# VH-VL binders against Uncharacterized protein mtre-1 (mtre-1): the designs that were tried, part 8

Target 1, 142 residues: Uncharacterized protein mtre-1 (mtre-1), of Caenorhabditis elegans (q09347)
Amino acid sequence: YHQYRELKCSTPTNSIRGGPDRAECHLVLKAEELETGRPVPTGLGCWQEDHDGEEREYCDIVCPKSHTVFISYIDQGHRACFNFITYQVEKRNDEHVLWRSGKCLNSTVNYRIGCKFDDPFETQFKSDNEIFAHLRARARRV

## First folded at step 26 (VH-VL)

Design hx3 (from k13 with heavy chain F103Y D106R)
Fold by ESMFold2, look of step 26:
Structure hx3 (fold): chain C 142 residues (1-142), chain A 123 residues (1-123), chain B 107 residues (1-107)
Amino acid sequence: as target 1 above (142 residues)
Amino acid sequence: EVQLVESGGDLVQPGGSLRLSCAASGFTFDDYDMNWVRQAPGKGLEWVSFISGYGSYIYYADSVKGRFTISRDNAKKSLYLQMTSLRAEDTAVYYCARESYDYGTRSYAFDIWGQGTLVTVSS
Amino acid sequence: EIVMTQSPATLSVSPGERATLSCRASQSVRSYLAWYQQKPGQAPRRLIYGASTRATGIPARFSGSGSGTEFTLTISSLQSEDFAIYYCQQHYNWPFTFGGGTKVEIK
């Protein structure tokens, strides 16, 4: 069973090169890879952690209990985001998160993400509002 | 017609209990997060409690934690607020409110409110 | 808890004039701010959400602006039916706090 996500990160001026302004991200939920999708509130499900002295911003990509998560494409104008260096998908328990660091935090970039499940995704969340409540609960922890 | 109707407000002594109900009609109740909001006579609005569409997330204002319990019955399209250990400061009109999310703006508001039910706590 | 502060508490304005109401958050709520109108004996009515989007059926004279911590509701030409109490509310995080309200009254 497949689900798709787009994580869209934009600076206030849509700078495609790292600059002074922090990008803010929102997730787009997709049941089919090429559909327009259902956008999540900006910043919801994202938080910061210090990792070995470097700031990282983590975003929950809403693929709980997924056995396979992959980035199929990354859309960035200038290369400020490098896999395993300034971004990566990471599994935390039953959740999958995408983190960004360094100049990637200040760059406009879009990720296309695929998730594979053993069961239909709809068995995890009954509606988009339940997904959003889950992500709002993460904001309380930040 | 989309509608919320509260009931169960009454005059109660301090330390007493009441159960408020909110009946929903005209929309798919399960798809919406629900809230209770109260307003003391002559005062502003105070958020009281939240329950997600299927009940997975529940939150309370600090002033009511441990005394109030929010619940919902999606089969009956009803929202409830069980109030115990009532105090004078709980005197208010209690509204149920539907929280809606707009995908276009990616933002929320309470778009539908009931008429309110009055709870009076006095000796 | 995010504290919402509205000012002024009371705004006296003549019909046909512009009213400007302020709402400040104690920390960023991004654009997750709604404005409500309430008349005596009635439930609140949604006016603005997402800081600047008018709800369906709300007259064009109502507009909202701001983001982060500073927000403004503007009524460009007050009508007789606009004299009411206005509340802002943040929807960023629980508790979903309201401001204290601004009463708009006839000067």
Scores: ipSAE 0.550, ipTM 0.852, lowest interface PAE 2.4, mean pLDDT 90
Fold by ESMFold2, last read:
Structure hx3 (fold): chain C 142 residues (1-142), chain A 123 residues (1-123), chain B 107 residues (1-107)
Amino acid sequence: as target 1 above (142 residues)
Amino acid sequence: EVQLVESGGDLVQPGGSLRLSCAASGFTFDDYDMNWVRQAPGKGLEWVSFISGYGSYIYYADSVKGRFTISRDNAKKSLYLQMTSLRAEDTAVYYCARESYDYGTRSYAFDIWGQGTLVTVSS
Amino acid sequence: EIVMTQSPATLSVSPGERATLSCRASQSVRSYLAWYQQKPGQAPRRLIYGASTRATGIPARFSGSGSGTEFTLTISSLQSEDFAIYYCQQHYNWPFTFGGGTKVEIK
């Protein structure tokens, strides 16, 4: 079973090369790859951690218990966002997160992401509001 | 068309119990997160409790945690608040409110409110 | 919990004048801020959501601005029906706290 995501990160001035302002990201939920999708509130499900002295921002991409997650396309800001260096998809428990660091944090970039599941996604969330409640609850975790 | 109607408010003694109901009509109840909000006489609004559309997430204000239980019955399009160990400080008008999300602006608000039901806790 | 602080507690304004109401959050709530109007004996009514988006049916004289921790509700050219209590509320996370309210009354 397939689900698609777009993670859209933008700065106020749409800087693509690490400008002065931190990008804000919002996730777009898609059941089909080409649909417009259902946007999640900006910043919801994202948080910051230090990793070996480097600031990272992690965003839950809402692919819980997915067995396969892949980035199919990266649009804009490629120079500032490089795989394994300033971004990566990482599995944490039953969830998948995308982290960004360095100049990627201050760059406009869009990720297209695919997720494969063994069971229909609807078995985990009955509605978008349940997804949003999940993401708001994540902001409360220590 | 879209309405929320509370009931069950009453005069009750300290330590007593009450169950408030909120009947929803005119919309797909299952798809909306619901809240209770209260307002003591002459005071401001206080958020009390939240339940997600299918009940997976439930939260309470610290002032009522352990004493109040929010629930919903989606088949009956009804929201409930079971109150126990009531105190004088719980005296208020209790509103049920629907939380809506606008995909276009990616923003929330309580867009539909009931008329409120008065709970008075006095010996 | 995120504390929402409104000022002033009471604002005395003549009809036709501009009213400016302030709402401050103890930490960033981004733009997840709503404004409500409440008249005596009535339930609150949604005015503004997303800090600056006017709800359907709300007159153009109501406008909201701000983001992060500082928010403003402006009522240009107050009408007689605008004298009420106004509350801000953050929708960033539970508890969805309200401000203490600003009563707008006729001067």
Scores: ipSAE 0.465, ipTM 0.829, lowest interface PAE 3.1, mean pLDDT 89
Fold by ESMFold2, fold request of step 27:
Structure hx3 (fold): chain C 142 residues (1-142), chain A 123 residues (1-123), chain B 107 residues (1-107)
Amino acid sequence: as target 1 above (142 residues)
Amino acid sequence: EVQLVESGGDLVQPGGSLRLSCAASGFTFDDYDMNWVRQAPGKGLEWVSFISGYGSYIYYADSVKGRFTISRDNAKKSLYLQMTSLRAEDTAVYYCARESYDYGTRSYAFDIWGQGTLVTVSS
Amino acid sequence: EIVMTQSPATLSVSPGERATLSCRASQSVRSYLAWYQQKPGQAPRRLIYGASTRATGIPARFSGSGSGTEFTLTISSLQSEDFAIYYCQQHYNWPFTFGGGTKVEIK
């Protein structure tokens, strides 16, 4: 079973090279790869941690219990975001998060993400508002 | 017409119990997260409790935690607040409020409020 | 708990003048801020959500601005029906705390 996500990160001036302003991200929930999708509130499900002296921002991409997560496309004009260096999808328990660091934190970038599940996603959340409550609860943990 | 109507407010003695109800009409109740908000006479608004549309997430203000229980019955389109161990400081008008999310602006608000029910705790 | 602080507690304004109400959060609530109006004996009414989006049916003289920790509600050209108490509320995380209110009175 497949679900799709788009994580859209933008700065106030739409800077693409790691400008002066921190980007803010929002997730878009998609059942089909090419649909418009259902946008999540900006910043919801995202938090910051220091990792080995470098600041990272983590965002829950809402692919719980997924066995496979892949980035099918990354839209960035300038390469401020490099996989395994300044961004990566990471599994935490049964959840997947995308983190960004360095100049990627201050860059406009969009990720298209696919998730594969053994069971239908709808068995985990009955509505978008339940997904949003889940993401709000994650912000509480930070 | 979208409406919320509270009921069950009464005069009770300290240590007593009371159950408030909120009847919803004109919208799909299951799709909305619900809240209780109270306002003591002459005072400001205080958020009391939250329950998600299908009940997976429930939260309380510290001032009522352990004494109040929020619940909902989606088949009856009703929200409840079971209050126990009532104190004088629980005296307030109690509102139920619907939280809505606007996909266009990606923002929340309490967009529909009931007119409130008065709870008085007095010896 | 995110503490919401409103100022001033009371604002005396003449009809037709501009009223500026302040709301501050103890930590960032991004743009998850709503403004409500309440008149005596009535339930609150939603004015602004998302810090700056005017709810349907709210007159254009009401505007909201700010993000993060500092927010402003502005009423341009105050009308007789605008004398009320105004509350801000954050929707960032539970508890969804309200500010203490600003009472807008006729000067």
Scores: ipSAE 0.457, ipTM 0.825, lowest interface PAE 2.9, mean pLDDT 89
Fold by OpenDDE, fold request of step 27:
Structure hx3 (fold): chain C 142 residues (1-142), chain A 123 residues (1-123), chain B 107 residues (1-107)
Amino acid sequence: as target 1 above (142 residues)
Amino acid sequence: EVQLVESGGDLVQPGGSLRLSCAASGFTFDDYDMNWVRQAPGKGLEWVSFISGYGSYIYYADSVKGRFTISRDNAKKSLYLQMTSLRAEDTAVYYCARESYDYGTRSYAFDIWGQGTLVTVSS
Amino acid sequence: EIVMTQSPATLSVSPGERATLSCRASQSVRSYLAWYQQKPGQAPRRLIYGASTRATGIPARFSGSGSGTEFTLTISSLQSEDFAIYYCQQHYNWPFTFGGGTKVEIK
């Protein structure tokens, strides 16, 4: 079973080379990779953490218990984000998150993410509101 | 027609208990998060409690934690608020409110409100 | 909790005049702000959500603006039916919180 996600991050000026402004992200839930999808509330499911002295912003991509998560596409106008350096998909327990750091935090970038499951995704969440409630519960909000 | 109808408001003594009900109609009840909001006489609005569509997530205001219990019966399209250890400051009109999410704006609001039910706590 | 502060507490306005209501959050609530109208003896009614989006059926004279910590509800030309109490409310973090309300009364 497949699901897709878009993590859409943008700065106020849509800067693509970094800058002084932090990007805000929102997740889009998709059944198919190229569909429009269902937008999650902006910033919901995202939080900041310190990792070895480096600031990271983590976002729950809502692919719990997925056995395979992959980035199918990255839309960035400039190479400001680098996999494993300033962004990465990470598995935490049964959850999957995407973190960003460095100049990637201050750049407009969109990720297409594919998630594969052993069971239908709908068996994990009964509705979008349940997903949103999950994200509300998970996120550390400032 | 989409509507919410509260019931159960009454006069109770301090330390007493009361159960409020909210009957929903005109929409798919379990698709929506539900809330209780109260308003003391002549005062402003105060959020009381939240329950997700399927009851997996619940939140309370600090003022009612440990005393109030929110629940729902989706089969009956009903929302409940069990109140215990009632205090004078709990006196208020209690509203049930549906929280809606707009995918276009990615924002929330209480879009449907009941008429409210009055709870009076007095000796 | 996020404290929502509305000002002024009471606003006296003549019919046909512009009314400007302010709502301030103690910390950023992004655009997760709604405005409600309440008339005596009635339940609140949603006016604006997402800080600036009018709810269905709300007249164009009502408009919301702002983001982060500063928000404004504007009634461009006050009508007789607009005299009421208006509340702002944030949906950004728990607990949800309302402003103290602004009473719009006839001058």
Scores: ipSAE 0.844, ipTM 0.933, lowest interface PAE 0.5, mean pLDDT 95
Fold by OpenDDE, fold request of step 27:
Structure hx3 (fold): chain C 142 residues (1-142), chain A 123 residues (1-123), chain B 107 residues (1-107)
Amino acid sequence: as target 1 above (142 residues)
Amino acid sequence: EVQLVESGGDLVQPGGSLRLSCAASGFTFDDYDMNWVRQAPGKGLEWVSFISGYGSYIYYADSVKGRFTISRDNAKKSLYLQMTSLRAEDTAVYYCARESYDYGTRSYAFDIWGQGTLVTVSS
Amino acid sequence: EIVMTQSPATLSVSPGERATLSCRASQSVRSYLAWYQQKPGQAPRRLIYGASTRATGIPARFSGSGSGTEFTLTISSLQSEDFAIYYCQQHYNWPFTFGGGTKVEIK
């Protein structure tokens, strides 16, 4: 079983090298990688953390209990967010999150993320509203 | 065709209990988050409680925490609010409200409201 | 909690005139802002959601604008049926909160 996600982060100037503005991100839920998908409420499910003086922004990618999570796509030509030092997929308990740091936080970037499951995704969330409620329970982007 | 109908409002004494019901029709009930919103006589609207489509997430206003319990029965397409330790300030018309999400704008609103049911707490 | 402040509390306007209602959030609610209209003895009805999107069936004279902490509901030309109380409400964070309402009354 598989699902796909798209994390779309944008800045007013469409900077791909880090600009003066913090990017705003929103998640898109997809059953297939290249479908249009279902947009998640903006500003939900993302939060900031400090890691040894490094600011990171984490976003829940809504792939609970996934055994395999991978980045299938990042915008080509991107300089600030392409390196794994500036982003990573992290597993926290049963949840998976994608974090960004450095100039990537202030860059326009799109990710496609693939998630593989042992069981249908619907066994975790029966509806989008439940997914959104889950994200509402998370820290929100400031 | 989409409709919410509240019931259960009554006159009760302080410290009393009351259970409100909201019957939904015309839509897939479990696809929607539901809310209770109340309005004291001559006053504004106050959010009371939230319950997600399948009840996994619940939230309360501080004013009712520990006293009110929101629940739902999706099979019966019903929303409930169990109120205990009622106070005079709980006197209000209680509305059940459906919260809808728009994928295009990625935003929410209470798009469907019941007619409300009056709860009066008085000695 | 996010405090929603509406102003003015009462707005007296003549039919045909423009009405501008303000809603301020104590902290950013992004665009998770809805406007409701309530007439006496009736339940509220949704007017605007996402700060600026007019709900289905709502006349074009109603418009919403703003983001973050400052929001505005505009009625371009008040009709007789528009005299009511208007509430803004944020869906951004718990607890959900409403503004105190603005009563639009006939001048």
Scores: ipSAE 0.849, ipTM 0.932, lowest interface PAE 0.5, mean pLDDT 94

Design hx3 (from k13 with heavy chain F103Y D106R)
Fold by ESMFold2, fold request of step 27:
Structure hx3 (fold): chain C 142 residues (1-142), chain A 123 residues (1-123), chain B 107 residues (1-107)
Amino acid sequence: as target 1 above (142 residues)
Amino acid sequence: EVQLVESGGDLVQPGGSLRLSCAASGFTFDDYDMNWVRQAPGKGLEWVSFISGYGSYIYYADSVKGRFTISRDNAKKSLYLQMTSLRAEDTAVYYCARESYDYGTRSYAFDIWGQGTLVTVSS
Amino acid sequence: EIVMTQSPATLSVSPGERATLSCRASQSVRSYLAWYQQKPGQAPRRLIYGASTRATGIPARFSGSGSGTEFTLTISSLQSEDFAIYYCQQHYNWPFTFGGGTKVEIK
């Protein structure tokens, strides 16, 4: 069973290369790979942590209990986001998060993400509003 | 025609209990998060409580926590507020309000309000 | 809890003139701000959401602006039906607090 996500991160000026302004990200929920999708409120489900002295911003991509998560495409003009260096998908408990660091935090970049599940995704969330409430509650925990 | 209609407001004594209802029509009730908002006579609006579309998330204002219970019955398209240990300061018009999300702007608002039901708490 | 402060408490304006209402949040609410109009004996009506997006059916003379902590509602040419109380509300986090209101009165 497949679900798709797009994580769209942009700076106020849409700078492609790392600049002075922090990018803000919003997630797009997709049941089919090539659909417009359902955008989540900007910043919802994202938070910051320090990792070995470097700031990271983590975003929940809403693929809980997924057995396989992959980035199928990354759209960036100038390369400030490098896999395993300044971004990566990471598993935390039963959830998957995408983190960014360094100059990637200040860059416009879009990720296309696929998630594979053993069961239909609808068994975990009945509606988008329940997904949004989950993400709002996650931000509140910080 | 999208509507919310509150009922159950009454005159009650301090320490009493009252159950408010909000009947929804004209939309898929399950898809919307619901709220109670109150307004004391001559005063501003005060948010009271929130319940998510399927009831997984419930929140209360500190002023009512432990005394009020929000619930919903999606089969009956109804929202409820069970009020106990009522105080004079709970006197207000109580509104139910639908929170809507606009995917285009990625923004929320209370887009549909009922006309309100009056709760008066006095000896 | 995020405190929403509206000013002025009362605004006296002549018909046809511009009214400017202010709303300030105690911490950033990004653009999660809505404006409502309330007339005596009526429920509030949504005017603006997302800080600046006019709700369907709301006259073009109403406009909203701002982000973060400071927000403004402007009525560009006040009509007789616009004399009412206006509330801002943040939707950033529970509790979804309202401002104290601004009463727009005929001068």
Scores: ipSAE 0.473, ipTM 0.820, lowest interface PAE 2.8, mean pLDDT 89
Fold by OpenDDE, last read:
Structure hx3 (fold): chain C 142 residues (1-142), chain A 123 residues (1-123), chain B 107 residues (1-107)
Amino acid sequence: as target 1 above (142 residues)
Amino acid sequence: EVQLVESGGDLVQPGGSLRLSCAASGFTFDDYDMNWVRQAPGKGLEWVSFISGYGSYIYYADSVKGRFTISRDNAKKSLYLQMTSLRAEDTAVYYCARESYDYGTRSYAFDIWGQGTLVTVSS
Amino acid sequence: EIVMTQSPATLSVSPGERATLSCRASQSVRSYLAWYQQKPGQAPRRLIYGASTRATGIPARFSGSGSGTEFTLTISSLQSEDFAIYYCQQHYNWPFTFGGGTKVEIK
């Protein structure tokens, strides 16, 4: 079983070259890779962590229990956003997150992510509002 | 027609308990997060509690935490608020409110409200 | 919690005039801001959501603007049925919080 996600991160000016403005992200849930998908509320499901003195922003990509997660496409202008040093998909327990750091935090970028499951995704979340509630709970807000 | 109807409001003494109900009709109940919002006489609106569509996520205002319990029965299309250790300051009209999400604007709102049920806590 | 502050508490306006209501958040709520209208003896009614989107059936004279911490509800030409209390509310963080309300009354 396959699902796709778009993690769409945008600065207020949609700058793809970086700058002073912090990007804010939202997910788009897709059953098929090239469909329009279902937009998730902006900024939900993301949080900040410090790792060895480096700020990282983590976003839940809503692919729990996925055995395979891959980046199928990156649409961005700033090179830092496709550099494995400043972004990565990480598995935490049964969950998958995508973190960004460095100059990518201040850049507009779109990630297309594919997730493969052993069971239908619908068995994990009964509805979109439950997904959204999950993401609302994950967001670390000041 | 989409509708919410609250019931169960009554006069109770401080320390008492009361259970409110909200009956939903005209929409797929479990697709929506539900909320309780209250309004003391002559005062503003105060959010009380939230429950997600299938009850996996619940939140309370600090003012009612530990005393109130929100729940839902999706088969009966009903929302509940079990109130215990009631205080005078809990006196209010209690509204059930449906929270809707708009995919286009990626935003929320309480789009449907009941007419409310009055809870009076007095000695 | 995010504190929502509405101003003024009371706004006296003549019919046909423009009414401007302010709502400020103690921290950014992005665009997760809704406006409600409440008339005496009635439940609140949704006017605006997403800071600037009119709900279905809401007259064009109502408009919302703003993002982050500053929001405005504007009634371009006040009608007799618009005299009511208006509340803003944030859906960004727990607990959900309402402003104290602005009473729009006839001058």
Scores: ipSAE 0.831, ipTM 0.928, lowest interface PAE 0.6, mean pLDDT 95

